# VHH binders against FERM domain-containing protein 4A (FRMD4A), part 20

Target 1, 303 residues: FERM domain-containing protein 4A (FRMD4A), of Homo sapiens (Human) (q9p2q2r20to322)
Amino acid sequence: RRCQVHLLDDRKLELLVQPKLLAKELLDLVASHFNLKEKEYFGIAFTDETGHLNWLQLDRRVLEHDFPKKSGPVVLYFCVRFYIESISYLKDNATIELFFLNAKSCIYKELIDVDSEVVFELASYILQEAKGDFSSNEVVRSDLKKLPALPTQALKEHPSLAYCEDRVIEHYKKLNGQTRGQAIVNYMSIVESLPTYGVHYYAVKDKQGIPWWLGLSYKGIFQYDYHDKVKPRKIFQWRQLENLYFREKKFSVEVHDPRRASVTRRTFGHSGIAVHTWYACPALIKSIWAMAISQHQFYLDRK
Below, E stands for the ipSAE of ESMFold2; O stands for the ipSAE of OpenDDE; V2 stands for 0.75 times the mean of E and O plus 0.25 times the DockQ between their complexes.

## First folded at step 6 (VHH)

Design q92 (from q0, 23 letters changed; framework vhh_etentamig_d1; at its last look DockQ between E and O 0.22; V2 from the best seeds 0.00; counts 0 for: pae E 3.1 > 2, unsure alone 63.8 < 65, placed apart)
Fold by OpenDDE, look of step 7:
Structure q92 (fold): chain B 303 residues (1-303), chain A 127 residues (1-127)
Amino acid sequence: as target 1 above (303 residues)
Amino acid sequence: EVQLLESGGGLVQPGGSLRLSCAASGFTFSSYAMSWVRQAPGKGPEWVSAISGSGGSTYYADSVKGRFTISRDNSKNTLYLQMNSLRAEDTAVYYCAKSEYDIVYKIGGKTYYFDYRGQGTLVTVSS
């Protein structure tokens, strides 16, 4: 089956995927285009019919995944799957660059909550990385139009494009002399400080039908108010987890928490075990579960 | 609907034997790895044993290795746990658990992943 893999550097790989090809093998192939050695941070994903991003399971065949029934090639995305606290822990420059590209993309696509002023600062680093030192206002304005540096929301929050550009220019002028590498590191330093960075969010409901965001990250599983993805209401660290299971529309986690014990018929009878359950459509629940176990494994591998 | 029904639990003396069964329904039994997990009173859950969908691969916790044998009959949609040389510390509620795939996910000996489990059967080892 024909597949198109969108890479973080905006290249597209067109592939004919055979029935026996494992997702891991596909990832290896894609990674080779970047001379990427640290593949463990990355994954391949597709968007389902609801717009939700689904990660390929590496131990499964690519074609075993439930791709949308659309005409044409299957569209796949090469992205960072498992985030880390700091790129300083990465070993290779190629990996760092991909994290940078990933972050840049996420910000531009408004997947990360960022204050407008911070966006302007980040945009300046994008310019510094791509173009080097400030040259002129005219050139910068031209370049900003060509670079994915200013998300639409940031532009809408201000009186004019010119205003936004001026703010970027102001920041950009301060970066004179920074190398490309420095610009990348500084960019990521800012991004890594953002509370929504590195979190995979899923829209769920609790037993009462109240909507929540469930966030999966290198820190654990977090539950957020539906209107606030920044401050978690509940935190479940990976080390606290005893069981993760799903059924139909329910994703459940059992954790060591004697104070918040919720016992159901399907739970273990230990007084120190609390069960937390979230609800969504079966496809999403399965996606959440899959990501959770993968993320947990990732956590353990680096512990 | 997926159903797992454990049976065979009971009271047994130390050194005795017991065979647990789990009747499965609502899914293609042979396509999924199955596990036994147990929980003793006042203790957390413990993974005991697992078997692949085909039955070709079996896994055991160190605490039961050499004493317990997991098996399955795919024609009967039934999972078994033969427990020999039972000890007092084997006293627990034993649960049958289904994996999402023909893979057993277990992390750290205490965290495991499944999509369904039964209500359990009580095994009491006492003199």
Scores: ipSAE 0.332, ipTM 0.725, lowest interface PAE 1.5, mean pLDDT 91
Fold by ESMFold2-Fast, scan of step 6:
Structure q92 (fold): chain B 303 residues (1-303), chain A 127 residues (1-127)
Amino acid sequence: as target 1 above (303 residues)
Amino acid sequence: EVQLLESGGGLVQPGGSLRLSCAASGFTFSSYAMSWVRQAPGKGPEWVSAISGSGGSTYYADSVKGRFTISRDNSKNTLYLQMNSLRAEDTAVYYCAKSEYDIVYKIGGKTYYFDYRGQGTLVTVSS
């Protein structure tokens, strides 16, 4: 079957995927296009029938995943799946480059929310990385029309495009003399500091039907108010968790809290535990389950 | 009143086999997923296996995959665990659990949540 893999450099890889091809083999093929050795941070994603982002399971066949019943090629996305505190932990320039391209894509596509003033500063680093030092206002305005640096939401929050361009120019003038590598490092330092960076968000409901965001990252599991993805209401660090539980429409975490006496009588072992449960459609719960386990394994590999 | 009664445990030599049974009563057996959980002396509980209400889906811990087989007979309200190629490390009290969950992923693994559980049956693997 025809598959189209969207690469981080805006290229599309057109492939005829055979029924036996494993997702790991497809990832290896994509990685070879970037001379990428540090593949452990990356995955291949797709959007399911419900519009939710899912990830290929590396030990499964590509075509055994629940793709939308749409005519045309299967659309896949090569991107960062496992985030880290800083690109300074990365060993290869190819990996650093791809993290930078991934971050730019996430900001531009509004997958990571950021204040417009920060967006203008980030756009200046994109210009410094792509074009070098500031030369003239006219060149910047021309370049900003060609580079995906300013997301639509940032443009809507201000009185004119000229205002946004002028803010970018102001930041860009201050970067004179920075190398391409310095611009990437400075861009990533800002993006890595954003509260939503590296968190995979899933829309869930609790037992009472109240909507929440469930966030998954290398640091643990987080519960957010549905209208505030920035500050978590509950934090479950991996070290605090006893088990994760899966069933078709629900996902649960079992956490040990030494400040709390016996929370449940339906538990083998130690008292002083709590079980937190969230509900969603079966496809979303499967996605949450796979991501939670993958994030925990990534955490263990780096601990 | 929900009741789960395990049987079939005993002493077996390494490499041997045992079949555990769990007789369920007090609920509509075929409507609920069932699990086997074990606890070795001085250790925390370990989820072993789960089976869906229909029996159409089965799940195993990596430590027992390929050696143990979970099954159920909904007409007899009975859950089974066929244990083959037994090892000393399989020595534990085995509990039948009426579970709200199909799969358990262990992190700290010092506890295990369940809806209802039996009294357990002891399996000892020793020469």
Scores: ipSAE 0.587, ipTM 0.840, lowest interface PAE 0.4, mean pLDDT 88
Fold by ESMFold2, look of step 7:
Structure q92 (fold): chain B 303 residues (1-303), chain A 127 residues (1-127)
Amino acid sequence: as target 1 above (303 residues)
Amino acid sequence: EVQLLESGGGLVQPGGSLRLSCAASGFTFSSYAMSWVRQAPGKGPEWVSAISGSGGSTYYADSVKGRFTISRDNSKNTLYLQMNSLRAEDTAVYYCAKSEYDIVYKIGGKTYYFDYRGQGTLVTVSS
């Protein structure tokens, strides 16, 4: 069957996938295009029929995943699955550049919550990386039309495109002489400091039906008020967790809480064990479960 | 009401084998993770093994890895524990336990959040 793998540099790999091809083998093929050795941070994803992002399981065959029933090629995305604190921990420039491309895509697609003034500074680093030093206002305005630098929400918050362009130019003029590599480092330093960076968010509900965000990362599992993805209301670091539980529409974490006793008959556990439970449709709960397991394994591999 | 009936215990020589069974009723068996828990004379309860509702994921305490195998037959509503290479320290009453969940993923706990309701089946390993 025909597949398109969308790459982070706007290219697509078109290929005929044979039934026996494993997802790991597809990832290896994509990684070879970038001379990428540090494959552990990346994955291949698709959007299911309900609009939720799912990741290919590396030990399974590509064609055994539940793709939408549509005519035409299966659409797949190569992207960062496992984030780290800083690109300074990465060993290879190829990996760093892919993290940079991934971050630009996330901000342009408005997947990361960023203030407009920060967007303008980030856009200046995009220009410095892609085009070098500032030359003229006209060149910058032309370049900004061609580059994925200004997401729609940032443009809508201000009186005009020209205002936004002028703010970017103000930052860009200060960067004269900065190398491509330094621009990437400065860009990533800002993005890595954003509270919403590196977190996989899922819309869930509690038992009473109240909506929450559940955030998953190598740091743990975070619960956010539905109106505030920035400051978590509850934090469950991996070292604080005893067990994860899964059933169809529910996902639960078990924590040690000395203020709370077990409530089940002949429960095997320490005094003060608490269980927190969230609900969503089965497809989303499966996605949360798969991400939680993989993030915990990534945490263990780095510990 | 949930009912769990353990059987298959008995006297076994060190190095021998034994197979425990747990007949389950009063709930949709395949929808829940199950486990084995044991309690040696004069000791507290110890988690032994767990299995997902489908049977696709299994977990073992370090003390039994490589010697014990948990399995289930969802068509017969029965949980099993195959115990090989038995040792004197395996002497205990073995209990079948039910989770409220389909799958359990162990992070750091030595115990699980489980219900058990039966009287257990005694396994004695002695020459």
Scores: ipSAE 0.199, ipTM 0.637, lowest interface PAE 3.1, mean pLDDT 86
ESMFold2 (binder alone), look of step 7: mean pLDDT 80; pTM 0.823

Design q93 (from q0, 19 letters changed; framework vhh_ozoralizumab_d1)
Fold by ESMFold2-Fast, scan of step 6:
Structure q93 (fold): chain B 303 residues (1-303), chain A 127 residues (1-127)
Amino acid sequence: as target 1 above (303 residues)
Amino acid sequence: EVQLVESGGGLVQPGGSLRLSCAASGFTFSSYAMYWVRQAPGKGLEWVSAISGSGGSTYYPDSVKGRFTISRDNAKNTLYLQMNSLRPEDTAVYYCAKSEYDIVYKVGGKTFYFDYRGQGTLVTVSS
């Protein structure tokens, strides 16, 4: 079947995928186009029938995944799945380049929550990386129309486009003499510090039907108020978690509760075990389950 | 009353194979995920395999993946664990387990929750 893999550098790979092709083989093929050695940080994603982002399971066949029933090619996205504390841990320039491209895309698509003033500073590093030193106000205004540097929300929060452009110009003038590599490092340093960076969000409900965001990352599992993705209401670090549970429409975590540390009755079913449960449709719960396990395995591999 | 009866454990040389069986009764077997979990001497419970009610999905931790195979016969209400390429570190009491949850994944806990489990069957891998 025809598949279209969207790459982080705006290229698209048109492929005729055979029924037996494994997802790991497709990832290897995409990685070869970038001479990418550090493949462990990346995945291939797709949108399911319900509009939720899903990821190919590397040990399964590509075509065994639940793609939406629509005409045309299967649309797939090559992107970062596993985030780390800093790009300084990355060994290859190809990996660093792809993390930078991924971060720019996430900021522009408003997948990472960021203050507009920070957006203007980030846009200046995008210009420094792409164009070098500041030359003139008019060149910057022209370049900002061609580069996806300013997300729509940032533009809406200020009096005019000219105001936004002027703020970017002020930041950009301060970067004179920085190399392309220095601009990338400085950009990533800011993005890596953002609270929502590296978190995969899923819309869930508790047993009372109250909506929440469930966040999954290399750091653990987080519960957020539905109106605030920045400040978690509950934090479950991997070291605090004992077991994860899956059943059709529910996902549960068993956590070590310090208040229950004096309770010695936590081995079988009927003791006072602290369990937190969230509900969603079966497809979304399966996605949460797969991501949670993958994030924990990534955490263990880095330990 | 839910009953789970394991069999098939014993002494095996390293590199050998064993097949464990679990006879289930007292519940609608095909409606529940089933698990094999083990406890090595002086250690906590370790999850080693899970299978969905239909048998269509199976799960393994990296420690046994490629060596152990879980299967079920819903017509006979029986769960199986085929263990190949056994190692001394596989020495443990193996339990057949049922839970209200379809799948359980062990993160780092020293305890493991079950609704029901059998009495266990001892597997010893040594020369």
Scores: ipSAE 0.313, ipTM 0.735, lowest interface PAE 1.6, mean pLDDT 85

Design q94 (from q0 with Y101W T104V Y113R M114F V116Y; framework vhh_7uia_1)
Fold by ESMFold2-Fast, scan of step 6:
Structure q94 (fold): chain B 303 residues (1-303), chain A 127 residues (1-127)
Amino acid sequence: as target 1 above (303 residues)
Amino acid sequence: QLQLVETGGGLVKPGGSLRLSCVVSGFTFSSYAMAWVRQAPGKELEWVSSISGSGGSTYYEDSVKGRFTISTDNAKNTLYLQMSSLKPEDTAVYYCAKSEWDIVYKVGGKTYRFDYWGQGTQVTVSS
C-alpha cells in the first residue's frame, strides 16, 4: 500500500509498504535519510478515524494499525515522541538538528504555549540559523514571509504585522556573530524551559463529566484544568504509580497513598491506595494507554 | 450470581506440578482482566499472576516467572494457573480474582485492586 511519510524538513517520502513491513523497519528507513543514529527519541505518527494523533508500535506491522478508511496514501509523520530535559544530553548533531526542526514545527503549529514576546526572540534565532547575521530590515521582512517563524496567534495579539517584524528585527540585531549551532542551542534552551514542552495532551473527563487535560511525558502523568495547560492540578510521577488500568472508555492510575491502610479482599499486598479515573471515547483511551506505557518504558531506560 | 470457583489444589511433593482452574459465571468472560492471588499461612495476600481480558498480556510475580503459566479458555469460561517446579514456599491458599479492568499494566506495584474473589483452593507443597 502507498504511504506518504512527512519528514521534519518538509520533505515527503513516498513508499509502497508491503504487508509484512514492521514499524521499526520504517523508522530505520526514515532515520537513514538523516544519518540518524539516536532513533530512540523519534516515532512515526498518524491521525486515526476520530481525528486523534496515534503512533506506530515499533514491534507491529505498519499496515496493522487503525488508519482512517479513506482512499489515497496512508499519511504518516516522522517527529519527536520522547522528549528530554536538554539537547545537551544528545550525542549527535543530526539528533540535535531534528529536535530543533521538531521544536520549530511545534511552536509554529501552536502545539506549545508561548508568550508572543518569546516568539519574537525565537524567530530571531530561526533567522540567525537559516540566514546568518542581520543585513537589512527589508531582507528580514521578506524572509519572515518565507519561513514558518511567526504563529498566527502571536500575530493576532499585536497592532500590526510590521510591529511583530520590528520586534523580531530588534532581537535579531543582537545576535550578530552567532554560528548556526549557537543559534540552535539558544533556541532550544528557551523552548526546553517552556512548561508545555515535551507533554502530550489528551482531552478527558472525570466521573462527574468535568473536562480536563491529561498530560503524559517521561516525568509521569499530569492532570490540568481544561483552561490551563501550564500548571497541573495533580502530578503523578512514575515512581509514585503502582499500576495503570485500561477499560474501553476509561483510563485509571493507581497511586501509593500512605494515609490509607487498606489490605482487604478488594485491595491487597500494601496499604494506602488511591485510584484516579478519566473517561474518553475508546479510540482516545487506546491512544492514552499506548502513550502512557511508552513514556514509562522510556523513563525506565533513562533511570 | 457472579461466581468464581477454584479447583485443582492439593498436596504435592517439591518439584511437582499442579493445574488450578477457576470457572466463572455472571459476567462476560474475556472482557475483564483476571488474576491469581495467594495467601501463605500467617502471611499477607500476594499477587501471583494476571492476564488481560483479551488474553494478549500476561504478568507474573518475580518468584514464579518461568515456573507458572496463566491462561484462559473462553469457550469454557475458565482461568488456569499451570504450576511446575513447585517449592514449599508456594504453599498457600490460591484465589481467583476478577478486575473491573480489561488490562492492568504494572508500574511500581505488584498488587491490583479486584472487585470479585473466589473462595480459594489450598495448595500444599511438602517433604
Scores: ipSAE 0.513, ipTM 0.789, lowest interface PAE 0.7, mean pLDDT 87

Design q95 (from q0 with T104V T111P Y112F Y113A M114F V116I; framework vhh_7uia_1)
Fold by ESMFold2-Fast, scan of step 6:
Structure q95 (fold): chain B 303 residues (1-303), chain A 127 residues (1-127)
Amino acid sequence: as target 1 above (303 residues)
Amino acid sequence: QLQLVETGGGLVKPGGSLRLSCVVSGFTFSSYAMAWVRQAPGKELEWVSSISGSGGSTYYEDSVKGRFTISTDNAKNTLYLQMSSLKPEDTAVYYCAKSEYDIVYKVGGKPFAFDIWGQGTQVTVSS
C-alpha cells in the first residue's frame, strides 16, 4: 500500500509498503536518510479515525495499525517521540539537528505555548542558523516570508507584521558572530525551558466528568487543569508509581500516597497507596496506554 | 455471588512441584486481569504473578521467574499457578485475586490493586 512519510526537513518519502514490513524496518529506512544512529528518540506517528495521534509499534507490521479509512496514501510523520532534559546529552550532530527541526515545527504549529516576545527571539536564532549574520532589514523581511518562523497567533497579537519583523531584527542584530551550532544550542536552551516541552497531552475526564489534561513524558505522568497546560495539579514521577491499569474506557495509576494509610486487603499490607483514574473513549485510552508504557521503558533504558 | 476458590496447596519437599487452581464464578473470567499474591508467616503480602484478561500478557515477581507459570482456562473459569523447583522461602498462604482492569503493567514492583480476593490456600515447603 502507498504510504507518505513526512520528514522533519520538509521532505516527503513516498513508499509502497509491503504487507510484511515491520515498523522498526520503516524507522530504520527513514533514519538512513539522515545518517541517524540514535534512533531511540524517534518514532513514526499517524492520526487515527478519531483524530488522535498514534505511534507505530516497532515490533508490529506497519499495515497492521488502525489507519483512517480514507482514499489515498497512508500519511505518516517522522518526529521526536522521546524527549530529554537537554540536547547536551545527545552524542551525534545528526540527532541534535533533528531535535532542532522537530522543535521548530512544534513552535510553528503552536503545539508548544510560547510568549510572542520569546517567539521573536527564537525566530532570530532560526535566521542565524539558516542565513548567518544579519545583513539588512530588507533581507530579514524577505527571509521571514520564506521560513516558517512566526506562528499565526504571535502575528495576530501585535499591531502589524512590520512590528513583529522589527522585533525579530532587534534580536537578530545581537547574535552577530554566532556559529550555526551555537544558534541551535541557544534556540534549544530556550525551548527546553518551556513548561509544555516534551509532554504528550491527552484530553481525559475524571469519575465526576470533570475535564483534565493528562500529560506523559520521560519524567512521569501529570494531571493538568483543562485550561492550564503549564502548571500540573498532580505529579506522578516514574519512581513513585507502582502500577498502571488499563480497562476499555479508563486508565489508572497506582502511586504512593501517605495520606491513604488505611491497611486493608485492597492495600496489600502496604499503607499509603492510592489509585487515580481517568476516562476517555477506547481509542484514546489505547493511545494513552501505549505512550505511558513506551515512556516508562524509555525512562528505564536511560536510568 | 462473586466467588474465588483456591485449591491445590499442601506440604511439598524442596525442589518439588505443586499446581494451584482458582475457580471463579459470577463474572466473565476473560474480561479481567487476575493475580496470585502470597503471604509468608509474619510477613507482608507479596505479589507473585499476574495475567491479563485476554491471557496475552503475563508478569512475574523476580524471585519466581523461570520457576512459576501463570495460566488460564477460560472454558473452566479457572486460573492456575504451576510452581516448580519450590524453595522453603515459597512457604506462604497463596491468594487468588481479581482486578477490575483488563491489563496491568508493573512499574515499581509492588502488589497490584484488586477488588475481589479468595480465601487462600496454604503452601508449605519443608524437608
Scores: ipSAE 0.502, ipTM 0.787, lowest interface PAE 0.8, mean pLDDT 86

## First folded at step 7 (VHH)

Design r1 (from q84 with R27S; framework vhh_7qbe_3; at its last look DockQ between E and O 0.08; V2 from the best seeds 0.00; counts 0 for: pae E 15.2 > 2, unsure alone 60.9 < 65, placed apart)
Fold by ESMFold2, look of step 7:
Structure r1 (fold): chain B 303 residues (1-303), chain A 124 residues (1-124)
Amino acid sequence: as target 1 above (303 residues)
Amino acid sequence: QLQLVESGGGLVQAGGSLRLSCTASGSTFSMGWFRQGPGKEREFVASISGSGGSTYYADSVKGRFTISRDNAKNTLYLQMNSLKSEDTAVYYCAKSEYDITYKVGGKTYYMDVWGKGTRVTVSS
């Protein structure tokens, strides 16, 4: 079957995938194009027929996944699947470069919520990394049109493109002498501090039908009010989780509740375990489940 | 040491009932039953959460089999009613040892400790 793997540097890898090819073997092939050794942070994803992102399961054959029944090649994406607190934990520059490319893509595609002034500062680091020191306003305006620096939403929130460009130039002028590596580190430091960084969000409902966001990350599972992806209403750390379940249209977690455990120790005979359940269509529940298992295994592997 | 010991297998006529037990040494989280028929791959039957609050069944056994647990005795049960010849298999008890996930529908189940199995034969 013809497959097209979109890479983080705008390249596409065209393949005829054999029926026996495992997803891990495909990941290894893609990783070789970047001389990437730290493959554990990355995955290969596709969009299913319902529009939801799914990740190839590394121990399964590529062609056993439920791709959309469309003409043309199967479209796949190589990207960061497992985030960490800081790129300072990464061992190789190749890995850091890919995290930087992934973060730029997320900001540009508006997958991470970020204030316009922060976008302008981030764009200055993109310029410093790609072009070096500021030279002239005219050169910067030209370069900004060629680089994935200014997402559409940030531009629409201001009077003009020129205004946005001027804000970027103001930040960029301050970076004189900063090396490419320093620019990458400074860019990532800002992005890593953003509340929505590293979180995989899913639109779910509770048993009463109230809509929520469910966030899955290296830190745990988060429940957010539907209007506020930034401040979680409930936090379920991986260390608190006893079990995860799904069935058809529901996803459940069992957690150790310190308050229930304390009550059990002192005054009541309860188990100290609480169950929380969310609902969505079966395809989305499968996506949530797959991500939750993967994130939990990643948590265990880091201990 | 963590061990799983199944019991309760045997020979039964079609339409009959049988109850399997699995005793676990040490603490357990989620547990499940799997089976392997003659010349077939191992398949999922049922699973239950550590608290017993959530259960899941393969479509082939829904309405006929009931999984349950007694956490005071660290014992997992499978009540098998309305047995059919296709239920003939070696039945395995399994569990996760950590704060672990499992999946159904994607046909991948995570279990890291397995028993030796108990044979169930359903005659017509």
Scores: ipSAE 0.000, ipTM 0.133, lowest interface PAE 15.2, mean pLDDT 83
Fold by OpenDDE, look of step 7:
Structure r1 (fold): chain B 303 residues (1-303), chain A 124 residues (1-124)
Amino acid sequence: as target 1 above (303 residues)
Amino acid sequence: QLQLVESGGGLVQAGGSLRLSCTASGSTFSMGWFRQGPGKEREFVASISGSGGSTYYADSVKGRFTISRDNAKNTLYLQMNSLKSEDTAVYYCAKSEYDITYKVGGKTYYMDVWGKGTRVTVSS
């Protein structure tokens, strides 16, 4: 089956995927285009009919996944799947660059919450990385139009495009002399400080039907108010989790909490287990569960 | 109430194979095998989702044991190959109300129904 893989550098790979091809093999192939050695941070994903991003399971065949029924090639995305606390822990420059490209894309697509002024600063680093030192106002304005540096929301929050550009220019002028590498590192330093960075968000409901965001990250599973993805209401660290379940429309986690009274359930194990359950459509629940267990494994592998 | 009945246990030589079965009196979702060796705590062996599409194994049995199920027969299986003396235990079948149970810490499992167990003895 024809597949199109969108890469982080905006290249598109067109492939004819054979029935026996494993997702891992596809990832290896894609990674080779970047000379990427640290593949464990990355994954391949597709958007389902609801617009939700689904990660390919590496141990499964690519064509075993439930792709949308659309005409044309299957559209796949190469992205960072497992985030890390700091790019400083990455070993290869290729990996760092991909994290940068991923972050840049996420910011531009408004997948990460960012204040406008921070956006302007980030935009200046994008310019520094791509174009080098400041040249002129006219050139910068032209370049900003061509680069994915200013998210639409940031532009809408201000009186004019010119204003936004001027703010970017102001930041950009301060970066004079920074190397491409420095620009990347500084960009990521800012991005890594953002509370929504590195979090995979899922819209869920609790037993009472109240909507929540469930966030999966390298830190654990977080529950957020539906209107606030920044401040978690509940935090479940990976080390606290005992079991992960799903059934139909329910995703549940068992958390070891010695402070809580033991629930008399038909369980085998230690006392002091609390169960937390969230609800969504079956497809989303499966996605959440799959991501959670993979993220947990990622956590264990690096512990 | 749903009942689980294990069978297939017995004496086997090291390096040998054995296949366990667990028959449920009704439909089940996630199912799993656990074992308890002499003087040891009950431990996780393997689990399988309701559809059979997902399986998980303890590290100690990975690559040697295979869990499977036949939903039409309401039967769970555990193919045990390359058996070791350390595999000697009473093996228990269990089911969960969930579609799949994923072991995180290895200490706690949510299973609502348990079988009585079948004894597996591996001789050296």
Scores: ipSAE 0.041, ipTM 0.509, lowest interface PAE 1.9, mean pLDDT 90
ESMFold2 (binder alone), look of step 7: mean pLDDT 76; pTM 0.785

